# Miniprotein binders against q6w4x9r395to579, part 114

Target 1, 185 residues: q6w4x9r395to579
Amino acid sequence: GHCSLEGGSFVTTFDARPYRFHGTCTYILLQSPQLPEDGALMAVYDKSGVSHSETSLVAVVYLSRQDKIVISQDEVVTNNGEAKWLPYKTRNITVFRQTSTHLQMATSFGLELVVQLRPIFQAYVTVGPQFRGQTRGLCGNFNGDTTDDFTTSMGIAEGTASLFVDSWRAGNCPAALERETDPCS
Key: E = the ipSAE of ESMFold2; O = the ipSAE of OpenDDE; V2 = 0.75 times the mean of E and O plus 0.25 times the DockQ between their complexes.

## First folded at step 9 (miniprotein)

Design xa4
Fold by ESMFold2-Fast, scan of step 9:
Structure xa4 (fold): chain B 185 residues (1-185), chain A 89 residues (1-89)
Amino acid sequence: as target 1 above (185 residues)
Amino acid sequence: DTLREEAERLYDEARKLMEEAERAFEAGNFEEAFRLAKEAGRLIEEAIRLAAEAIKEGDDDPWTYLLLRYAEWLAEIVEEFIERVEEEL
């Protein structure tokens, strides 16, 4: 299955449900028992441009009991706070430059991440078939049914993206905006 | 030690108990499987409480949030397992 984070704040889930949100926090993008050592993929969003209602992806994080790999918009890759030169390899994860504008994180456990650095920072998540019905987070539940893709961290299907996104926050941040009255837009 | 460290310890203990519960179930010892799963459920509820308390008290580590979400998922697994065991008793 395939999940994308594009155009600053657009997300398409594994079941191909598109949505957009306005939030500035770290969010759980993907958690699954298929990930070793209680691993998860997370996305960091921050404000973009002059408009305060706009948000954009600024980093992707793979977090587990052993690793905290951060891939930043500015091409910095760290693990547990230490900057790493590419290619960077652990026992199960390799981060490398795929093209002049793309980095890839390949894993031995069926997760692949590609980040586009330029012209706009974007992320593409691919998971193997073993993840079907075994995912939670912003990328959805990967069960072939888009009506429940907004399942919150409490297991409740929501009709709006803002409530769904807020339930997956991984930090002490303000709630995502569902709609902004923006006289400056 | 900290609320997060204690929640993590309880989560790890609950997982071990669930592994034992699954082995007991496979061996046909449904009463033992039930007992172990009920203990795992109690530990995981406490882990959830402590992780949520840590967040409420200002823990801003993404790991604490992730631990809470995995503990919640394990609680669902425990509940489903208990239902399966009850059908065999």
Scores: ipSAE 0.763, ipTM 0.887, lowest interface PAE 0.8, mean pLDDT 85

Design xa5
Fold by ESMFold2-Fast, scan of step 9:
Structure xa5 (fold): chain B 185 residues (1-185), chain A 89 residues (1-89)
Amino acid sequence: as target 1 above (185 residues)
Amino acid sequence: DTLREEAERLYDEARKLMREARRAFEAGNFEEAFRLAEEAGRLIKEAIRRAEEAIKEGDEDPWTFLLLRYAEWLAEIVEEFIERVKEEL
């Protein structure tokens, strides 16, 4: 299956359901028991320069117990906070420059990520058939039915994208959203 | 230990218990499978509570959020497993 993050704030799920949102946090794109060591793919959004009221993808993160691989729009790749030269290889993951404008993260576990760096930062996620019906997050549940692609983190199928997106928030939110919780002290 | 570290430990123990519960089930030891799965259920609910508390107290680490979402998924798996085991008892 294929999921895309395009045009700053547009998402097409594994079941080909398109939607858009405005968000300025880190969000879980994909979690699955098929990913090793409790891995997940995440997207970081921030305010866009194009209209200053829009949001855009600024980084994609693969997070697991052993790795925190960040691919950012400034073309820096880090793992666990340390900048890495490409090609960068771990036991099961290789990050390399596919073209002058695209980076690829290839894995041994059926996940592939292609990141377009220019002119607009965009991401394309491909998963093997073993992920069918075993995915959660912004990319949907990959069950062949688009009507339940807005299943929140609590298992509720929502009719609108806004409630769906908020349920998959994973930190790194602006101070304004942090005011909704107890202040950091 | 932080709340996140406590949640992670509880999650790991629950996962271990579920592996043991599955082995017991496959061996036909349904009462043992039930006991292990119930204990895993208790631990996973505690893991969820501590992860939620960490987030409420200002933990913005994406790992904490991911841990919570996997703990919630494991809780669903435990409940489904318990219902399956009950059919064999």
Scores: ipSAE 0.746, ipTM 0.885, lowest interface PAE 0.9, mean pLDDT 85

Design xa6 (at its last read DockQ between E and O 0.76; V2 from the best seeds 0.79)
Fold by ESMFold2, last read:
Structure xa6 (fold): chain B 185 residues (1-185), chain A 89 residues (1-89)
Amino acid sequence: as target 1 above (185 residues)
Amino acid sequence: DTLREEAERLYDEARKLMREAERAFEAGNFEEAFRLAKEAGRLIEEAIRLAAEAIKKGDEDPWTFLLLRYAEWLAEIVEEFIERVEEEL
């Protein structure tokens, strides 16, 4: 399955559903029981201009109980806050520079991340078939049905991308709208 | 955060109980599977409450948000499992 994060906060889900959002926060892209040690991919978005509608991807994070690997638009890679020279290897993860403009994170558990550093910071997520029906987050649920890809963290299918995206925040960030019953807004 | 750490402990224990419940189910011990899954559900609900409280009190660690999302997902899985076990009883 393929999920992409492209310029101007465009996302295409594992089920090929495109959408756009405008937010400045850390979001859960992908969580799955197929990721070891309670792992997840997260995306960090920030303002890219003077308008509230001008936001862009500034970092991608792989977080688990063992690792917090950050790949930032400044071309710095860290694990648990410590800068690493590439290629960087753990037991299950290898991060390396594929070209002058692209980094790759390859794993033994079916997740692959390719980050375009220039001219625009973008990310491309690939997961193996074992992830089918086993994902949640901004990349959707990977069930072959685009009508329920906007499933929130509370398990509710939404028709609005902004409410869906807001439910996947992983930080204390202002929301576009407040939710009366959502414990994490 | 102490709240986050306790939520994490309860989540881990609930996962352990669910593994035991699944083994009991595969062995045909449906009454034990039911008991273990109900206990796991109780622990998961408390883990959810504590993680949400930590966030409300200003916990900014992305792990706390991820833990909450995984606990909520596990709660759904436990409820579905309980329904399956009830069919066998």
Scores: ipSAE 0.753, ipTM 0.877, lowest interface PAE 0.8, mean pLDDT 87
Fold by ESMFold2-Fast, scan of step 9:
Structure xa6 (fold): chain B 185 residues (1-185), chain A 89 residues (1-89)
Amino acid sequence: as target 1 above (185 residues)
Amino acid sequence: DTLREEAERLYDEARKLMREAERAFEAGNFEEAFRLAKEAGRLIEEAIRLAAEAIKKGDEDPWTFLLLRYAEWLAEIVEEFIERVEEEL
C-alpha cells in the first residue's frame, strides 16, 4: 500500500483517501504491530513561509525503542541526535540518496520511505501486504475501505480531517483550532 | 519520566501476559487464557492512565505519545481476545 504527504499539507491514505489539514505539531503517520521494537513513522509540520496561514512538512521521523531517525527538509539525517553520513545502515534500516533530490529509507520489515527534498519537501510511504488492516495513523488503516480512514487514536471513526489529525498528535501542541488572521471574516 | 517508565513497564508486562494467554488458548486451556487476558487488561488500563498523566504533566517526548497509542491498541486487542475466549468457556 502507498501513502503520500505532498504539497506541504496534503495527505493520501493507504486506501487512497485524500485530505488536507493545517497543523503545527509532530503527528503519527503509521503505527503497526508489524513494525519492530514498537516502531512508528511520524511527520513534523510547521508554519510555511510562503503563506501566512499554511503549514508544511519539515521532517519525517522513524521512532522505535532503538532508533530515532530524523530526515529533515535541510537534508540532515540524524539517529538518536547524531548526524549521519549517507549511506547510513543499521541492522534493519538503510538510508541512502536515491537521486540528487530524493532520499530513501529501506527496511527489512516491509516499510519503505522516499523523501523528496527539492523543490518541495514531500514524503511517500510504501508498505508490504503484511501491513494490510494492521496500520493506524495519518496514513489510515489500510483495510480497503475509505469510510473509516479517519479512525482516531481511540478507535473512533471521525468524519472531519482536523479532528482525525489532532487525535494523532505526538507532541505538546495546542489542542485548540489555530486562529485565523481575522477571526470574524 | 517516572510515570512514563512505569507505563512502559506495565505495557511490556501486559504484552508478555497476552503472549502467554494466546499460548494457553492454542493449547485449549481456556480458563488460564481468560485469567491471563483479564490480568493483561488490568495492567494495560493502568499503563494508559499513567502515560496520559505523564503527557498531562508536560512530558514532551514523542515516545510517550507513541507508547500511549500502542497501549490503547493493545487494550482493544485484549478486549477482543477476552470475547473470543468467553465463546469457548
Scores: ipSAE 0.754, ipTM 0.884, lowest interface PAE 0.8, mean pLDDT 85
Fold by OpenDDE base, fold request of step 13:
Structure xa6 (fold): chain B 185 residues (1-185), chain A 89 residues (1-89)
Amino acid sequence: as target 1 above (185 residues)
Amino acid sequence: DTLREEAERLYDEARKLMREAERAFEAGNFEEAFRLAKEAGRLIEEAIRLAAEAIKKGDEDPWTFLLLRYAEWLAEIVEEFIERVEEEL
């Protein structure tokens, strides 16, 4: 399964459903029992301009009981709040520079993350087949059905992205706004 | 303990109980499976309540939110398991 966060506000789920939102919060992208120690992948969005519609991805966070890894445009920060030299390696996770503009987080448990740092901060999430039907969050449920991707954290199927996205917030933030998707995204 | 810490403790205990419940079920001990699952359900509901209360009181740690989501998911699993056990009783 492949999930992408592109163009600052566009998301494509594991089931290949595209949508767009404007929010300024931390959101759960991927929650799964296949992630060790109750892990999750999260996305941090912030304002990129003066308009409420000017939002962008500013960081990706892997969070579990054991690990906290924050990948931003300028640095990789771990549990102790210190910027780490790359490659950074823990028991199951390795973060390294893939190219001059791309970082990669590789894991032993079937999660891969590629982050484009420049010119636009973007993220690409790949999960193995063992994750099929066992994911929740903004990346959807990876079950081959796009119609139920907007299932909230409470198990309610939403017709709009805004309510769906808000249900997966990991902070006290303003409500997300929905915009039409660009078919070219 | 903080609200989050207590919620986490209860969540962990509920998970433990569910593992035991599953083993009991596999062994054909449906009464024990039911008992364990019901207890797990009680604990997990309390965990959810405490985590939600922490958030309401201003806990903005992403881990607290994640804990809540995993607790909610476990609650669903517990309910589904109980239904399966009841079919065998």
Scores: ipSAE 0.848, ipTM 0.922, lowest interface PAE 0.5, mean pLDDT 94
ESMFold2, look of step 10: ipSAE 0.745; ipTM 0.874
ESMFold2 (binder alone), look of step 10: mean pLDDT 88; pTM 0.877
OpenDDE base, look of step 10: ipSAE 0.840; ipTM 0.918
ESMFold2, fold request of step 13: ipSAE 0.743, 0.745, 0.750; ipTM 0.872, 0.870, 0.878
ESMFold2 (binder alone), fold request of step 13: mean pLDDT 88, 88, 88; pTM 0.878, 0.881, 0.879
OpenDDE base, fold request of step 13: ipSAE 0.848, 0.844; ipTM 0.921, 0.920
ESMFold2, last read: ipSAE 0.751, 0.736; ipTM 0.869, 0.866
ESMFold2 (binder alone), last read: mean pLDDT 88, 88, 88; pTM 0.878, 0.879, 0.882
OpenDDE base, last read: ipSAE 0.845, 0.844, 0.844; ipTM 0.920, 0.920, 0.920

Design xa7 (at its last look DockQ between E and O 0.98; V2 from the best seeds 0.83)
Fold by ESMFold2-Fast, scan of step 9:
Structure xa7 (fold): chain B 185 residues (1-185), chain A 89 residues (1-89)
Amino acid sequence: as target 1 above (185 residues)
Amino acid sequence: DTLREEAERLYDEARKLMEEAERAFEAGNFEEAFRLAKEAGRLIEEAIRLAAEAIKEGDTDPWTFLLLRYAEWFAEIVEEFIERVEEEL
């Protein structure tokens, strides 16, 4: 299955449900019992552009009991706070430059991450079939049904992206910005 | 120990108890499986409480939030297991 974080603030889930949000926090992108050592992918969003309501992806994090690998838009890769030169290899994870504009994190456990650094920071997540029905987070539940892709951290299917996104915060941050309806122009 | 460290310890203990509960269930020892799973459920609820309290008290470590979300998911797994064991009792 494929999940993408594109265009600064757009997400397409593993079940191909697109949505957009504006938030300034770290969010759990993917958690699964299939990830070793209680691992997870996380996405960091911050303000962008001249509009204070616009946010964009600024870093992707793989966090487990062993590792905290951060890949940031400024092309710095760290693990547990220490800067690493590429290619960087652990027992189960290799981070390397795939092209002049793309980094890849390859794993032995069925997860792959490709990060586009330029012209805009974007991320692409691929998971093997063993993850079907066993994922939670911003990328959805990978069960072939898009109607429950906004399942919150408490297992409740929500109709709105803002409540769904807020339930996956991994930081003490403000709630995602709501779009106000035009009350009469 | 911090609240987060205690929550992690309890989460790890609950997982070990569930491995024992699953082995007891496979061996047909349903009463023992039930006892172990109920204890795992008690520990996981305490882990959830402590992780949530750590966050409430200012813990901003993404690991603490992730631990809370895994503990919540594991509590669901424990509850489903207890329901299966009850069918055999």
Scores: ipSAE 0.764, ipTM 0.891, lowest interface PAE 0.8, mean pLDDT 86
Fold by OpenDDE base, look of step 10:
Structure xa7 (fold): chain B 185 residues (1-185), chain A 89 residues (1-89)
Amino acid sequence: as target 1 above (185 residues)
Amino acid sequence: DTLREEAERLYDEARKLMEEAERAFEAGNFEEAFRLAKEAGRLIEEAIRLAAEAIKEGDTDPWTFLLLRYAEWFAEIVEEFIERVEEEL
């Protein structure tokens, strides 16, 4: 399964459903029992302009009982809040520079993350087949059905992206908005 | 302990109970499986409540939110298991 966060506010789920939203919060991208130690992948969005529709991805966070890895445009920060030189390696996670503009987080448990740092901060999530039907969050449920991707944390199918996205907030933030915006903004 | 820490403790305890419940079920001890699962259900609901309360009171740690979501998911798992056990009683 492939999930992408592109263009600042666009998401394509594991089931290939595209949508967009404008929010300035941390959201759960991927929650799954297949991730060790109650792990999850999260996305941090922030305001990138003066309008509410000017939002962008600014960081990706892997969080579990054992690890906290924050990948931003400028640095990789780990559990103790220290910036790490790459490559960074734990028992089952490795973060390294893939190219001059791309970082990669590789794992032993079937999760891969590629982060484009420039010119636009974007993220690409890949999960193995063992994750089928066992994922929740903004990347959807990876069950081959696009119509139920907007299922909230409480198991309710939503018709709009904003309500869906809000259900996966990992912080106290304003409600997400769904607006027509330039995909390049 | 903080609300989050209490919620986490209950969550972990609920998980242990469900592991025992599953073993009981596999052994054909459906009554014990049922009892254990019901207790797990009670604990996980309390964990959910406490985590939610922590957030309401201003806990902004992403882990607290994640804990809540995992607890919610686990509650569903517990309920489904209880339903399966009931079919064997």
Scores: ipSAE 0.793, ipTM 0.904, lowest interface PAE 0.5, mean pLDDT 93
Fold by ESMFold2, look of step 10:
Structure xa7 (fold): chain B 185 residues (1-185), chain A 89 residues (1-89)
Amino acid sequence: as target 1 above (185 residues)
Amino acid sequence: DTLREEAERLYDEARKLMEEAERAFEAGNFEEAFRLAKEAGRLIEEAIRLAAEAIKEGDTDPWTFLLLRYAEWFAEIVEEFIERVEEEL
């Protein structure tokens, strides 16, 4: 399955449902029992344009009980707050420079992340077939049906992206309904 | 941080109890599976409460939010298991 974060504000889910949102927060992009040590992939968004409502992706985080790997638009890779030289390897994760503009995180547990650093910070998430039907978060539930990809953290399918996105916040930041945002989808 | 740590401890304990409940169910020990799953459900509900309270008290650690989301998902799994065990009793 493929999930993408493109153009600073666009998301395409594992089931190919596109949407757009603007928010300044950290969000849970993907959680799954298939990720070891209660792991999750998270996306960090911040203001990016002249309008107070424009935001874009500024970092991707892999968080588990063992690791907090941050790949940020300043091209620094950290684990648990310490900068790391590339290639960087743990028991089950390898982060390396794929090209002059792309970094890759490969894992032994079926998650792959490719991050475009320039000209625009973008991310591409790939998960193996064992994740089918076993994901939650901004990348959707990977069940082959786009109609329920906007399932909130409470398990409720929503028809709009804004309520869905707000439910996946991982920080004390304003909810999308409390912010001025551009129209989506 | 104390609330988050206790929530994590209860979540971990609930997961262990559920593993035991599943083994009991596979062995045909449905009364034991039910008892263990009910206890796991009780612990996970408390873990959810403590994690949510930590966030309300100002815990901004992304881990606390992730723990809450996993605990909520696990609670759904436990409730579904309890219903399945009840059909066998």
Scores: ipSAE 0.759, ipTM 0.879, lowest interface PAE 0.8, mean pLDDT 87
ESMFold2 (binder alone), look of step 10: mean pLDDT 88; pTM 0.881

Design xa8
Fold by ESMFold2-Fast, scan of step 9:
Structure xa8 (fold): chain B 185 residues (1-185), chain A 89 residues (1-89)
Amino acid sequence: as target 1 above (185 residues)
Amino acid sequence: DTLREEAERLYDEARKLMEEAERAFEAGNFEEAFRLAKEAGRLIEEAIRLAAEAIKEGDTDLWTFLLLRYAEWLAEIVEEFIERVEEEL
């Protein structure tokens, strides 16, 4: 399964449903019992440099009980707060420069992350078949896009928040849901 | 201990109890599986409460948020497991 974070605030889930949101927080992108040591992928969003009314991806985090690997749009890779030279290798994870504009995090447990650094910071997540029906977070539930309303029914326009997005916040950040009255009410 | 540390300890204990419950179920010991799963459920509900309280009190560690989400998922797993065990009882 493939999940992408593209064009600032667009997400395409593992079941191939696109949606958009506006938010400035760290969000759980992928959580699964298939990830060792209670691991998860997280995505950090902040205000866009182009427009203060938009947000964009600024970092991707892999967090577990042992590791906090951060890949930033500034091309800095850290683990547990310490900067690392590439290629950086642990027992189950290798982070390396795939091309002049792309970093890759390869794992032994069926997860692959590719990060585009330039011209726009973007992320692409690939998971093996063992993750089917066993994922949660912004990338969706990977259940075949036929029976689950949580991912399929989203399709939310940019600037319109949902309980789905806010439920995956990993921080004491403002809710992505707009508190403004409907202009037509 | 901090609220997060206590929540983590309860989460780990609930996971251990669920491993034991699954082994009891596989062995056909349905009453024991039920008892273990019920205790795991009690511990996981307390872990959720403590993790949420830690966040409310200002814990900004990403791990605390992740722990809460895994604890919530384990609570659902426990509930589904208890339902399956009840079918055998």
Scores: ipSAE 0.727, ipTM 0.871, lowest interface PAE 0.9, mean pLDDT 82

Design xa9 (at its last look DockQ between E and O 0.02; V2 from the best seeds 0.00; counts 0 for: pae O 8.0 > 1.5, placed apart)
Fold by ESMFold2, look of step 10:
Structure xa9 (fold): chain B 185 residues (1-185), chain A 89 residues (1-89)
Amino acid sequence: as target 1 above (185 residues)
Amino acid sequence: DTLREEAERLFDEARKLMEEAERAFEAGNFEEAFRLAKEAGRLIEEAIRLAAEAIKEGDTDPWTFLLLRYAEWLAEIVEEFIERVEEEL
């Protein structure tokens, strides 16, 4: 399954449901029992444009009981706050430069993350088939049905991306903003 | 010692109880599976309350939010499992 975070704050879920939002927060992209040590992927969005409402992806975070890996445009930072030279390796995770513009996080547990650093910070999440039906977060539930991909953290299917996205905030943050031209609205 | 740490402890214990409940169910011990799952549900409900309280009291650690969401998900699994067990009783 494939989930993408692309310029303009566009997201495409594991079930190929596209949506857009603008918000300044950390959001839960993916939780699953298939991730060891209660792991999760999170996405950090911040203000990006001349418009006071525009936001873009600035970092992707993998967090578990054992690991904290923050990937941003200029560094990879681990548990102790130190920037690390690539390649960076734990027992089951390796982060390395795939190309001059792309980083890759490869894992032994079926998660792959590719981050485009330039010209725009974007992220591409791939999960193996064992994740089918066992995911939650901004990337959706991977059950083959796009109609329930906007399921909130409380298990409620919402009709708008903004309510869905707000439910996956991992911090005290302003509510997400949408333009009327959002294809998900 | 913190609300987050206690919520984490209760979540971990509830998960262990659910593993035992599932093993009991597979063995046909439906009364035991029911008892274990009911207790897991009680612990998960308290873990959710404590994690939510920690956030309300100003805990900004992303882990606390992740824990709350995992606990809520486990609560759903427990409720579904209890219903399955009741059908066998």
Scores: ipSAE 0.662, ipTM 0.846, lowest interface PAE 1.2, mean pLDDT 84
Fold by OpenDDE base, look of step 10:
Structure xa9 (fold): chain B 185 residues (1-185), chain A 89 residues (1-89)
Amino acid sequence: as target 1 above (185 residues)
Amino acid sequence: DTLREEAERLFDEARKLMEEAERAFEAGNFEEAFRLAKEAGRLIEEAIRLAAEAIKEGDTDPWTFLLLRYAEWLAEIVEEFIERVEEEL
């Protein structure tokens, strides 16, 4: 399954459902029992302009009981809060520079992350077939049905992206917006 | 296939085997976990050899170097995992 975070505010789920939102919070992208040590992949969005519709992905975070890895445009920060020289290795995770503009987080448990640093900060999540039907978060549930991808953290299927996205907030943040507001309005 | 491509295949297969090994371990099937990990170890060692050989023969692709490092890392993971499994056998 492939999930993409592109263009600052666009998401394509594992089931290939595209949607857009504007938010300035940390959101859970992927939770699964297939991730060891209660692991989760999260996305950090922030303001990129003056309007509420000017938001962008600024970091991706992998968090487990053993590891915290923050990949941002300028640095990779690990458990001790230090920027690490790449490649960075843990027990089952390696972060390395794939190209001049791309970082990769490789794992031994079927999760792969590619992060495009420039010109736009974008992320691409790949999970193995063992994750089918066992994922939750902004990347959806990977069950082959796009109609239920907007299932909230409480297990409720939502019709709009905003409510869906808000349910996966990892902190106290403003409500997400589904549609881009006209800057002239 | 080039040496790098062969190394990549073996690396991917080793990784998959380790994923299966982890699942087996979590399920309490330690014998199967051990078997899978041992096989992964064999494959990853070959991957390392092939990647190193590619470099020796003039492969200058940065990915080949990264592959080698990642394969070496995976080999360490396999070894650590085997040790954990052996404690349960």
Scores: ipSAE 0.013, ipTM 0.247, lowest interface PAE 8.0, mean pLDDT 88
Fold by ESMFold2-Fast, scan of step 9:
Structure xa9 (fold): chain B 185 residues (1-185), chain A 89 residues (1-89)
Amino acid sequence: as target 1 above (185 residues)
Amino acid sequence: DTLREEAERLFDEARKLMEEAERAFEAGNFEEAFRLAKEAGRLIEEAIRLAAEAIKEGDTDPWTFLLLRYAEWLAEIVEEFIERVEEEL
């Protein structure tokens, strides 16, 4: 199955349901019992430099009990806070430059991540068939039914993307509603 | 020590009990499977409570949020397993 994070803030789930959201937080993109050591893929979103009303993907994180691999839009790769030169290899994960504008994270457990660095930071997630019906997070539940792709962390199917996205937050984010201080009079 | 660390320990204990419950079920020891799964359910509910409290008290570690989500999923697995065991009793 394939899940994409494109155009700053668009997501297409494993069951091919597209949606868009605005958020400034770290979100659980994919969690699954198929990931070793309680692993998960996470996405970090922040305000767009062009408009304060837009948000965009700024980093992708693979987090487990052993690893915290961060791939950021500034082309820095870290694991557990330490910068790594590519290609970077662990026992089960290899991060390497696939093209001049793309990085790839390949794993031994059926997860593949391709990150486009330029011109816009974007991510593409591929999971093997063993993940079918065994995924949760922003990429959906991978069960072949798009009507329940907005299943929140509590198992509730929501009709709106914003409530679904907020249920998968993995951080203490600013209040949903921010009040801007007016500019000088 | 911390709420998160205690939640993690309880989560790990609950998973160990569920592995034992599954083995008891496969061996036909349905009463033992039920007892182990019920205890796992108790531990996982406490793990959820502690992880949620840690977040409420300001824990910003993404791992704490991930732990909470896996604990919630394990709670569902425990409930489904108990239902399966009850069919055999």
Scores: ipSAE 0.757, ipTM 0.888, lowest interface PAE 0.8, mean pLDDT 85
ESMFold2 (binder alone), look of step 10: mean pLDDT 87; pTM 0.866

